# Ledger of designs, part 112: miniprotein binders against Mucin-6 (MUC6)

Target 1, 185 residues: Mucin-6 (MUC6), of Homo sapiens (Human) (q6w4x9r395to579)
Amino acid sequence: GHCSLEGGSFVTTFDARPYRFHGTCTYILLQSPQLPEDGALMAVYDKSGVSHSETSLVAVVYLSRQDKIVISQDEVVTNNGEAKWLPYKTRNITVFRQTSTHLQMATSFGLELVVQLRPIFQAYVTVGPQFRGQTRGLCGNFNGDTTDDFTTSMGIAEGTASLFVDSWRAGNCPAALERETDPCS
Below, E stands for the ipSAE of ESMFold2; O stands for the ipSAE of OpenDDE; V2 stands for 0.75 times the mean of E and O plus 0.25 times the DockQ between their complexes.

## First folded at step 21 (miniprotein)

Design bm21 (from bm1 with E16D K46R; at its last look DockQ between E and O 0.91; V2 from the best seeds 0.83)
Fold by ESMFold2, look of step 21:
Structure bm21 (fold): chain B 185 residues (1-185), chain A 85 residues (1-85)
Amino acid sequence: as target 1 above (185 residues)
Amino acid sequence: SMKRIRVYIEVEGDPDKILEASDKIYEIAEELGVEVFVYIREEDGRLTVVIWVEGDEEKVKEFVERVREILKELGAKVEVEEEEL
């Protein structure tokens, strides 16, 4: 299963449903019982231009009981707030430079994250087949059906990306969102 | 010198009411200068609100005290776990 975070806040879910949103917050990208120690993947978005509706990915966070790995737009990788030289390894996670512009986080539990650092900060999430039907968050539920990928944190299927995305907020977020109807969402 | 700690507050109760209090929770975090995440986790069809907080030990402990009072007023049951960094 593949989920991508590209360009101007474009997301493609594990079930290949594309959508776009406009938000400046930290969001739950992926939750699953397949992630050890209550693990979750989070995405941080911020303003990227003059318009209030222009937002882009600025960091990806892997959070668990043992780790808080942050890969940020400034190309610094931290775990639990401390900067790490690459390659960086724990018992079940390895973060390394894939190319001059890409970093990779590989794990023993079926999660893989590739982060493009330049020219635009983008992220690509891959999960193994054991995650099928067992994911929650902005990357959808991975059940082979695009019609319910917009399931909120309360378990409610929504027809629009904006309500779905807002339900997955995990941080303090200003209420300044521009309201547009996306015909494709 | 100064110690940084991480605390998880797991909250059982009406998730809608607990999330309505999130504005106050975030205000307290900003006042105290601590980092916080508030989100929902699901296990066996049951929803739990998680409040993750990290920062200076004394500020995090004050955060926990004030948030616990808010959650008590909502009738929520809380479990608090401190993680060593």
Scores: ipSAE 0.759, ipTM 0.880, lowest interface PAE 0.9, mean pLDDT 86
Fold by OpenDDE base, look of step 21:
Structure bm21 (fold): chain B 185 residues (1-185), chain A 85 residues (1-85)
Amino acid sequence: as target 1 above (185 residues)
Amino acid sequence: SMKRIRVYIEVEGDPDKILEASDKIYEIAEELGVEVFVYIREEDGRLTVVIWVEGDEEKVKEFVERVREILKELGAKVEVEEEEL
């Protein structure tokens, strides 16, 4: 499964459903029992301008009981609040520079993350087949059905992205705004 | 320098009620200067609210105690796990 966060406000789920939102919070991208130690992948969005529509991804966070790995738009990588030099390796996670503009987080448990640093901070999440039907968050449920991707954290199917996205907030923030635009257009 | 710790709190109960109290939780976190995440996790078909907090040991401990009190008033069951950083 491939999930992408592009263009500052566009998301494509594992099931290839595209949607757009404007929020300034930390959101759960991916939860799964396949992630060890209660792991979760999160996305941090912030204001990039003065208007409500000017929002962008500013960091990606992998959070578990053991690690808090943050990849920031300024190319700083931290674990548990400490800056780390690349390549950085933990027990089952490696963060390294893939290209001059791309960082990669590789794992032993079937999660891969590629972060594009420039010109736009973007993220690409890949999960193995073992994650099928066992994912939750903004990246959807990876079950091959796009129509149920907007399932909230409470297990309720939503028709709009805003309510769906809001349900996956992990921080104190205002409600997200929705625009239905095809990121491929 | 003060020791830094992480506390993982699992809260069992009505997730709606717990999330309604999240504003207070965030306020306490801000007051104490600790980093906090509050989110829902699903395990075996059951929803659990997770409170993840990190910061100086003394501040985190105070945070946990204050949050416990709030959650007790809601009738929630709380499990706490501490990690040294």
Scores: ipSAE 0.853, ipTM 0.932, lowest interface PAE 0.5, mean pLDDT 94
ESMFold2 (binder alone), look of step 21: mean pLDDT 83; pTM 0.814

Design bm22 (from bm1 with E10T E83Y; at its last look DockQ between E and O 0.92; V2 from the best seeds 0.85)
Fold by OpenDDE base, look of step 21:
Structure bm22 (fold): chain B 185 residues (1-185), chain A 85 residues (1-85)
Amino acid sequence: as target 1 above (185 residues)
Amino acid sequence: SMKRIRVYITVEGDPEKILEASDKIYEIAEELGVEVFVYIREEDGKLTVVIWVEGDEEKVKEFVERVREILKELGAKVEVEEYEL
């Protein structure tokens, strides 16, 4: 499964459902029992301008009982608040520079993250087949059905992205705004 | 330098009611200067609320105690795990 966060406010789920939102919070991208130590992948969005529609991804966070790995738009990588030199390895996670503009987080448990640093901070999440039907968050449920991707954290199917996205907040923030636009259009 | 710790709190109960109290939790976190995440997890069909907190040991401990009191009033069951950083 491939999930993408592009263009500052566009998301494509594992099931290839595209949607757009404007929020300034930390959101759960991916939860799964397949992630060890109660792991979760999160996305941090912030204001990039003065308008409500000017939001952008500013960091990706892998959060578990053991680790808090942050990849920031300024190319700083931290674990548990400490800056780390690349390549950085801890247990079953490795963060390294893939290209001049891309960082990669590789894992032994079927999660891969590629972060594009420039010109726009973007993230690409890949999960193995063992994650099918066992994912939750903004990246959807990876079950091959796009119509149920907007399932909230409480298991309620939503018709719009705003309530769906808001249900996956992990921080103190205002409600998200939505625009249903195809990022490929 | 003060020791830094992480506390992982698993809360069982009505997730909606627990999340309604999250504003207070965030306020406490801000007051004490600790980093906190509050989110829902699902395991085996059961929804739980996770409170993830990190910071100086003394502040985190105070945070945990204050949050425990809030959660107790809600009738929630709380499991706390501490990790040294």
Scores: ipSAE 0.884, ipTM 0.945, lowest interface PAE 0.5, mean pLDDT 94
Fold by ESMFold2, look of step 21:
Structure bm22 (fold): chain B 185 residues (1-185), chain A 85 residues (1-85)
Amino acid sequence: as target 1 above (185 residues)
Amino acid sequence: SMKRIRVYITVEGDPEKILEASDKIYEIAEELGVEVFVYIREEDGKLTVVIWVEGDEEKVKEFVERVREILKELGAKVEVEEYEL
C-alpha cells in the first residue's frame, strides 16, 4: 500500500483517496498492529506561504516504545534527542540517504518511508500486504474501500476530510477550523 | 539531571472524558518542559488513550505522578511503562 503527503497539504490514502487539509499540528499518519512496540507514524504540519490558510509538512516522526525517529529537512533525531549521521541503524530500522534530496527509512516490519527534503518537504509511505485492513490514521484503513477512509480515531466514518484529520491530532494544537474543498474531481 | 527517560502510559476508560483532560495534560507537560503526545489507539475493538512522554527523568516522573492523579479522578485504568534512554 502507498500513501503520499505532498505539497499544499495534499494526502493520498492507501486506498488512493485524495484529500487536502489546512492544519498546524502533529497527526497520526499510520497505526497498525503490524508495527512493533505499539509503533505509530506521525506527520507534523506548520504554517507555510504568505496566507494564513497555507500549511505544509515539516517533519515525519516514527514513535514506538523503543524508538523515536524524527526526520525534518535538516536532521534525523533519535532516542536521546541528538542529530545522527546517516546512515542510522537500529536492529529493525535503517535510515539512509537515497539521493541528495531524499532520505529513506527502511524497516524489517514492512514499513518503508521515503522523504523528499528539497525543494519541498514531502513523504511517501509504503506498507506491505500484511497491513491490508489493519491500518488507522491519515493514510486511511487500507481495506480497498475509499468510502470509509475518513474513519476517525473513534471509529466513525466522516464525510469531510477536516473532521477526519482533526480527530487524529496527537499534539497540543488548535482544532482545524477550515473545511477542505475537494482537492480533485 | 543528565538522565532521560520515556514513559508510555496506556489509559483505558471513557476516551472522550480522557481526551477532555488532554488540555490539562499538555499544560503540565509545558510547565515541566517534557515532550508529550496524546492519541487514541485501537486493539481488538477497544479504544485506549496513549500518553507518550519523554524528557529529563525527574521532570517526567513528576509529569506521570500528576497525570496519574487526574486519570484516577476520571475512573480510568492506567498502565505505565518506563524506558531509560
Scores: ipSAE 0.757, ipTM 0.884, lowest interface PAE 0.9, mean pLDDT 85
ESMFold2 (binder alone), look of step 21: mean pLDDT 86; pTM 0.858

Design bm23 (from am2 with E42T; at its last look DockQ between E and O 0.79; V2 from the best seeds 0.79)
Fold by OpenDDE base, look of step 21:
Structure bm23 (fold): chain B 185 residues (1-185), chain A 83 residues (1-83)
Amino acid sequence: as target 1 above (185 residues)
Amino acid sequence: SMKRIRVYIIVEGDPEKILEASDKIYEIAEELGVEVFVYIRTDGLTTVIWVEGDEEKVKEFVERVREILKELGAKVEVEEEEL
């Protein structure tokens, strides 16, 4: 499964459902029982301009009981608040420079993250087949059905992106704005 | 220098009610200068409050949050880790 966060405000779920939102919060991108230590991948969005519709991804966070790995737009990688030199390796996670413009977080448990640093900070999440039907968050549920991707954190199917996205916030933030558009349109 | 700690709080209760109370939790976090995440756990049944910061501030945060959760009738499990 491939989930992408592109163009500042566009998300494509594991089931290939595209949608757009404008929020300035930290959101649960991916949860799964396949992630050890109550692991969760999160996306941090902030304002990129003066209007409420000008938002962008500014960091990706992998949060667990043991780790808080942050990859930020300024290329700083931290774990538990401490800056780490690359390549950085924990028990089951490795963060390294893939290319001059890309960082990668590789794991032993079937999660891969690629972060594009320039020209736009973007993230690409890949999960193994063992994650099928066992994911939740902004990346959807990876069950091959796009129609139920907007399932909230409480298991309610929403018809709009805004309510869906808001349900996955992990911080104190205002309500997200929605514009469901095809990123390719 | 003060120690930095992480506390992982697992809350058993109505997630909706807990999330409704989350505004107060965030306010406390802001007041105390600790980093906090509040979200429903992978199981969809329990809520996680993840908090990190200076030891004394985190401890105060935990105590104040416990009181809020107690009023909601939630069960709380707390795990502490030194960073």
Scores: ipSAE 0.865, ipTM 0.937, lowest interface PAE 0.5, mean pLDDT 94
Fold by ESMFold2, look of step 21:
Formats: sequence, structure tokens, C-alpha cells
Structure bm23 (fold): chain B 185 residues (1-185), chain A 83 residues (1-83)
Amino acid sequence: as target 1 above (185 residues)
Amino acid sequence: SMKRIRVYIIVEGDPEKILEASDKIYEIAEELGVEVFVYIRTDGLTTVIWVEGDEEKVKEFVERVREILKELGAKVEVEEEEL
């Protein structure tokens, strides 16, 4: 299964259902019983510019009982708040530089994450066949059918991306901050 | 205290009502300067409130949130992880 998070806040689910959304929050990208130690993959989105309607991916977070691995657009990798040299290895996870522009998180439990750092911060999630029918979140349910990929955190199948995405908010969504118009523009 | 801890508040109860209370939970987190995630677990039945930060602030967070959860009639388990 393949899920992608691409520029302009475009998502393609494990069942190849594309959608776009606008939101500034942390969202559950992937939950599954196949992820050990209560693991979850999260995506962080923020405003991409002056317009309030455009958002973009700024970080990906892998959270479990032992780890909080953050790969952010500033190209820093942390675990539990501490910056790590690459390659970085735990018992089940290896994070390494795949190319000059791409990082990879490989795991022993069938999850693979590739992060494009430049020119646009993007993420590509791959899960093995053991995950079929056992995923939840922005990447959908991986059941071979696109008609129910918009299943909310409460288990309700929605027809629109916005209601589906909103249900997967997991973090403290920042309050809208007063934004000064730059007089030099 | 400079010691950092992580706490999982695992909540069984109506997830919709607990998520509706999340605004109050996030307000407490902002006041205390702790990081919080609130989300429904993979079973679709339990809510996790993940909190991390300074030990004294996290413990105050847990006490205040437990009062909110008690008013909702929720069953609660608290698990502390040392970082």
C-alpha cells in the first residue's frame, strides 16, 4: 500500500483515492494494530504563505510508547526532542539519508516513510500487505475500495474530504495569529 | 523541576463527548506549557490524551484533566513514561 502527501495539501490514499484539503493542525496520518507499541504516524500542516487558504506539510511525526521521531522541513531529525545524526537506528527503526534531497525511515514492522526535503516538503508512506483493512487516518483504510476511504475517527463514512480530515485532528491546532501585512511588499 | 515526563491518559467513555472537551484540555496545556495530543485510539472506543513536558506541569495537567473526565463519567487509566 502507498499513500502520498504532496504539495498543495494533496493526499492520495492507500486505495489510490486523491483529495485535497486546507488545514493548519496535526493530523493522524496512519494508525494500525500492526504498528508496535501503540504507534501512529502523524502529519503536521501549516499555512504556506500570505493566503489563509493555502497549507502545506511541514513535518511528519512517528509516535509510539518509546519514540517521537520528527522529520521536519528544516531538515532536522529528532527523537524525543533530541537531534540525531544520520543514520539513526533504534531496535526497529532506521532513519537515513536516501539521497541529497530524500530521507527514509525504514522499519522492521512493514512501515516505510520517504520524505522529500527539497524542492517541496513531501512524504510517501508505504505499508506491507499485513496492513490491509487495518489502517485508519488520512491515508484511508486500505481495503481495496475507495468508497469508504473517508472514514472518520468515529467510524463514520463521509462523502467530503473536509469533514473526514477535520475528524483526524490530533494536536493543539494553533489559534489564528494576527498577521501583519508587510509594508515593504 | 527540569525533569521531563510523558503521560498517557487512557480514557474509556463516549469519545464524542471527550473530544468536545478537548478545547478545555488544550487550554490547560497552553496555560501550563505542556505538549498535548488528543485522539481516538485504533480500537475506535478509547481516547488517548498524550502529554509531555516538565514533571510538575504535567502532573498539574493530569490532575486538572482528571477532574474534567470525572465529571463526564469516564473510566481512566494513567500511565507515566520516564524519558
Scores: ipSAE 0.720, ipTM 0.867, lowest interface PAE 1.1, mean pLDDT 86
ESMFold2 (binder alone), look of step 21: mean pLDDT 84; pTM 0.838

Design bm24 (from am2 with Y8W; at its last look DockQ between E and O 0.81; V2 from the best seeds 0.83)
Fold by ESMFold2, look of step 21:
Structure bm24 (fold): chain B 185 residues (1-185), chain A 83 residues (1-83)
Amino acid sequence: as target 1 above (185 residues)
Amino acid sequence: SMKRIRVWIIVEGDPEKILEASDKIYEIAEELGVEVFVYIREDGLTTVIWVEGDEEKVKEFVERVREILKELGAKVEVEEEEL
């Protein structure tokens, strides 16, 4: 399964459902019982231009009981607040430079994350078949049906991307007031 | 204190009511200068409030958030670790 976070807050789910939103918060990308140690993958978005509706991905966070790995658009990688030289590894995770413009986080539990640093900060999430029907978050539920990919954190299927995305908020949203007053969101 | 700690607050209770309180929880975090995440766990039944920062400020955050959660009838388990 493939989920992508591209351009101006465009997402394509594990079931190939595309959508766009205009949010400036931290959101749950992926939760699953397949992620060990209470693991979750999160995305951080922020305002990216002069338009009130322009937002972009600024960091990806993998959080578990063992690790808090942050890959940010300033090209600094931290784990539990400590800056890391690449390549580096933990027991189950290896982070390394794939190319001059791409970083990769590979894991033993079927999650792979590729982050494009330049020219635009983008992320690509790949999960193995063991994740089928067992995912939650902005990347959808991976059940082969696009009609229920907008399922909220409360288990409600929504008709709009904005309500769905807002339900997956996991952190402070300092620009949330601008989104509420923006006619494009 | 110069010591930094991380706390996982595992909350059992109505997730909708707990998430309705999340803006107040974020406000407390900003006031105290601590980093926080609030989200429903993958089980759909429990909520995580993850907090990290200066030990003294995190301890104060936890106590204030416990009061909010008690008023909502929620039950909590707290796990602390040094960074």
Scores: ipSAE 0.804, ipTM 0.908, lowest interface PAE 0.8, mean pLDDT 87
Fold by OpenDDE base, look of step 21:
Structure bm24 (fold): chain B 185 residues (1-185), chain A 83 residues (1-83)
Amino acid sequence: as target 1 above (185 residues)
Amino acid sequence: SMKRIRVWIIVEGDPEKILEASDKIYEIAEELGVEVFVYIREDGLTTVIWVEGDEEKVKEFVERVREILKELGAKVEVEEEEL
């Protein structure tokens, strides 16, 4: 399964459902029982301009019992608040520079993250087949059905992206705004 | 130098009620200067309150949050880790 966060406000779920939102919060991208130690992947969005519609991804966070790995738009990688030199390796996670513009977080448990640093901070999440039907968050549920991707954190199916996205917030933030825009345009 | 700690508060209860009360939790976090995440756990049943900061501040945060959660009738488990 491939989930992408592109263009500052566009998301494509594991089931290939595209949607757009404008929010300035930390959101749960991925939860799964397949992630060890209560692991969760999160995305941090912030205001990129004066308009409410000017939002962008500014960091990705992997949170577990043991780690808080943050990859930020300024190319700083931290774990538990401490800056780390790349390549950085924990027990089951490795963060390294893939290219001049890309960082990668590789794991032993079937999660891969690629972060594009320039020109736009973007993230690409890949999960193994063992994650099928066992994911939740902004990246969806990876069950091959796009119609139920907007399932909230409480298990309620929403018809709009805004309510769906808001349900996955992990901080105190204003409500997300939805715009129907073709991410491929 | 003050120790930095991380605390996982696992809350068993109605997630909706807990999330409704989250505004107060965030206010406390802001007041105390600690970092906090509040989200429903992967099981969809329990809520996680993740907090990190100076030991003294985090401990105060935990105590104040416990009181809020107690009023909601939630069961609380707390795990602390020194960073």
Scores: ipSAE 0.876, ipTM 0.941, lowest interface PAE 0.5, mean pLDDT 94
ESMFold2 (binder alone), look of step 21: mean pLDDT 86; pTM 0.863

Design bm25 (from am2 with E52Y; at its last look DockQ between E and O 0.90; V2 from the best seeds 0.79)
Fold by ESMFold2, look of step 21:
Structure bm25 (fold): chain B 185 residues (1-185), chain A 83 residues (1-83)
Amino acid sequence: as target 1 above (185 residues)
Amino acid sequence: SMKRIRVYIIVEGDPEKILEASDKIYEIAEELGVEVFVYIREDGLTTVIWVYGDEEKVKEFVERVREILKELGAKVEVEEEEL
């Protein structure tokens, strides 16, 4: 399964459902019982332009009981708040420079994350077949059916990306999200 | 203390009610200068409050959040890990 986070806050789920959202928060990308030690993959979004509807990915976080690995747009990789030299290895996780513009986090439990650092900060999540039907979050549920990919953290299928994405907040958002002033777009 | 710790607050109770309290939880975190995540676990049944920062501030955070959760009738288990 493949999930992508591309410029302009565009997401394509594991079931190939594309959507865009406007948000400046930390969100759950992926939860699954296949991730050891209560692991979760999170995405951090922030304002990227003059309009409050222009948001983009600024960091990806892998959180577990042992680790908090952050890969951010400043190209620094940290674990538990400490900057790490690459390649960086734990028992189950290796973070390394894949190319001059891409970093990769490879794991022994079937999760792969590739981060494009330049020209635009983007992320690509790949999970093995053991994850099929066992994922939750912004990347969808990986069940082969795009109609229920907008399932909230409470298990409710929503018809809009904004309600779905809002349900997956995992951190404090800036004081308020402002609506675009142009209701036509 | 300058020591930094990480605490997991594992909350059993109605996740919707716990998430409704999250604004207050985030306000306390900002006041104390600690980093916090609040989210429903993959089981869909329990809520995690993950907090990290200076030991004194994290312990104060836990005390204040425990009071909020007690008023909601939630069962709370706390796991502290020294980094």
Scores: ipSAE 0.682, ipTM 0.851, lowest interface PAE 1.2, mean pLDDT 85
Fold by OpenDDE base, look of step 21:
Structure bm25 (fold): chain B 185 residues (1-185), chain A 83 residues (1-83)
Amino acid sequence: as target 1 above (185 residues)
Amino acid sequence: SMKRIRVYIIVEGDPEKILEASDKIYEIAEELGVEVFVYIREDGLTTVIWVYGDEEKVKEFVERVREILKELGAKVEVEEEEL
């Protein structure tokens, strides 16, 4: 399964459902029982302009009981708040420079993350087949059905991206007025 | 230098009620200068509060949050790690 965060505000789920949203929060991209130690992949969005529609991805966070790995747009990689030199390796995670413009987080448990640093900060999430039907978050549920990708953190299926995305927030968010989703993408 | 710690709080209770209270949790975090994440765990049943910062501030955060969660009738498990 491939999930992409592109163009600042566009998401394509594991089931290949595209949608757009504007938010300035941290959101759960991926949760799964296949991620060890309560692992969760998160995306941090911030304002990139003056309007509420000018938002962009600024960091990706992998959070578990053991690690808090942050890959930020300024190419700084941290774990538990400490800056790490690349390649950086934990027990089951390796972060390294793939190319001059791409960083990669490789894992032993079937999660791969590629982060494009320039010209636009973008992220690409790949999960193995063992994750099929066992994912939740902004990347969807990876079950081959696009119609139920907008399932909230509470397990409720939404018809639009707005409430869906908002349900997956993991950090402090501004007022709803600053959050917008575009069903057309 | 003050020690920095991470605390992983597992909350058993109505996730909806906990999330409704999350604004207050974030306000406390901001006040104390600690980093916090609040989200429903993978099981969809329990809530996680992840907090990181100076030991003294994190401990105060935990105590204040415990009180909030107690009022909600939630069970709380706290795991602390020194970093």
Scores: ipSAE 0.825, ipTM 0.923, lowest interface PAE 0.5, mean pLDDT 93
ESMFold2 (binder alone), look of step 21: mean pLDDT 83; pTM 0.825

Design bm3 (from am17 with T49L; at its last look DockQ between E and O 0.87; V2 from the best seeds 0.82)
Fold by OpenDDE base, look of step 21:
Structure bm3 (fold): chain B 185 residues (1-185), chain A 85 residues (1-85)
Amino acid sequence: as target 1 above (185 residues)
Amino acid sequence: SMKRIRVYIEVEGDPEKILEASDKIYEIAEELGVEVFVYIREEDGKLTLVIWVEGDEEKVKEFVERVREILKELGAKVEVEEEEL
């Protein structure tokens, strides 16, 4: 499964459903029992301008009981608040520079993250087949059905992206705004 | 320098009711200057509210105690795990 966060406000789920939102919070991208130690992948969005529509991804966070790995738009990588030199390796996670503009987080448990640093901070999440039907968050449920991707954290199917996205917030933030726009258009 | 710790709190109960109290949790976190995440995790159809908090040991401990009191008043079961950073 491939999930993408592009263009500052566009998301494509594992099931290839595109949607757009404007929020300024930390959101759960991916939860799964397949992630060890209660792991979760999160996305941090912030204001990039003065208008409500000017929002962008500013960091990606992998949070578990053991690690808090943050990849920031300024190319700083931290674990548990400490800056780390690349390549950085834990017991089951490696963060390294893939290209001059891309960082990669590789794992031993079937999660891959590629972060594009420039010109726009973007993220690409890949999960193995073992994650099918076992994912939750903004990246959807990876079950091959796009119509149920907007399932909230409470297990309720929503018709709009805003309510869906808001249900996955992990911080104190205002409600997200929605625009239905095809990122491929 | 003060010791930095991480606390993982699992809360069992009505997640919707507990989430309604999340504003207070965030207020406490802000007051004490600790980093906090509050989110729902699902496992085998069971929903659990998770509170992840990190910061100075003294502040985090105070946070945990205050939050625990709030959650108890809501009838929630709370499990706490502490890790040293």
Scores: ipSAE 0.832, ipTM 0.922, lowest interface PAE 0.5, mean pLDDT 93
Fold by ESMFold2, look of step 21:
Structure bm3 (fold): chain B 185 residues (1-185), chain A 85 residues (1-85)
Amino acid sequence: as target 1 above (185 residues)
Amino acid sequence: SMKRIRVYIEVEGDPEKILEASDKIYEIAEELGVEVFVYIREEDGKLTLVIWVEGDEEKVKEFVERVREILKELGAKVEVEEEEL
């Protein structure tokens, strides 16, 4: 399964459903019982232009009981707040530089993350077949059915990306629906 | 030197009502200067609200006590686990 986070806040789910959203928050990208020690992958988005309609990925976070690995657009990798030299290895995770512009987090539990640092900070999530039907978050549920990929954190299928994305917020932040109101309407 | 700790607060109860408390939880975190995530996790068909908090040991312990008080008023069952970093 493949999920991508590309420029302009575009997301393609594990079931290949594309969507775009505008938000400045930390979001749950992937939860699954296949991730050890209550692991979760999170995506951090921030304002990237002068208008409220432009947000972009600024960091990806892998969180578990023991680790908080942050790969950020400033090209620094940390675990539990401490900067790490690459390659960086735990028992089941290795973070390394694959090219001058790409970092990779490889794991023993079927999760792979590739981060493009330049020219635009983007992320590509790959999960093994054991994750099928066992994922939650912005990357969808990986059940082969695009019609329910917008399932909220409460288990409700929504028809709009904004309601779906807002339900996956993990921080104190405005709702993704906030936008300027046209005074002529 | 400041000791940093990480605590997971796992909350069982009505998810909608518990999520309503999240504004208060974020206010306490900002006041104490601790980092917090509040999100829902599912295990075996059951939804659990998770409050992940990290920061200075004294501030995190105060956060936990204040949040536990809020959750007690809501009738929620609360489990608290400190993680070694």
Scores: ipSAE 0.775, ipTM 0.885, lowest interface PAE 0.8, mean pLDDT 86
ESMFold2 (binder alone), look of step 21: mean pLDDT 78; pTM 0.772

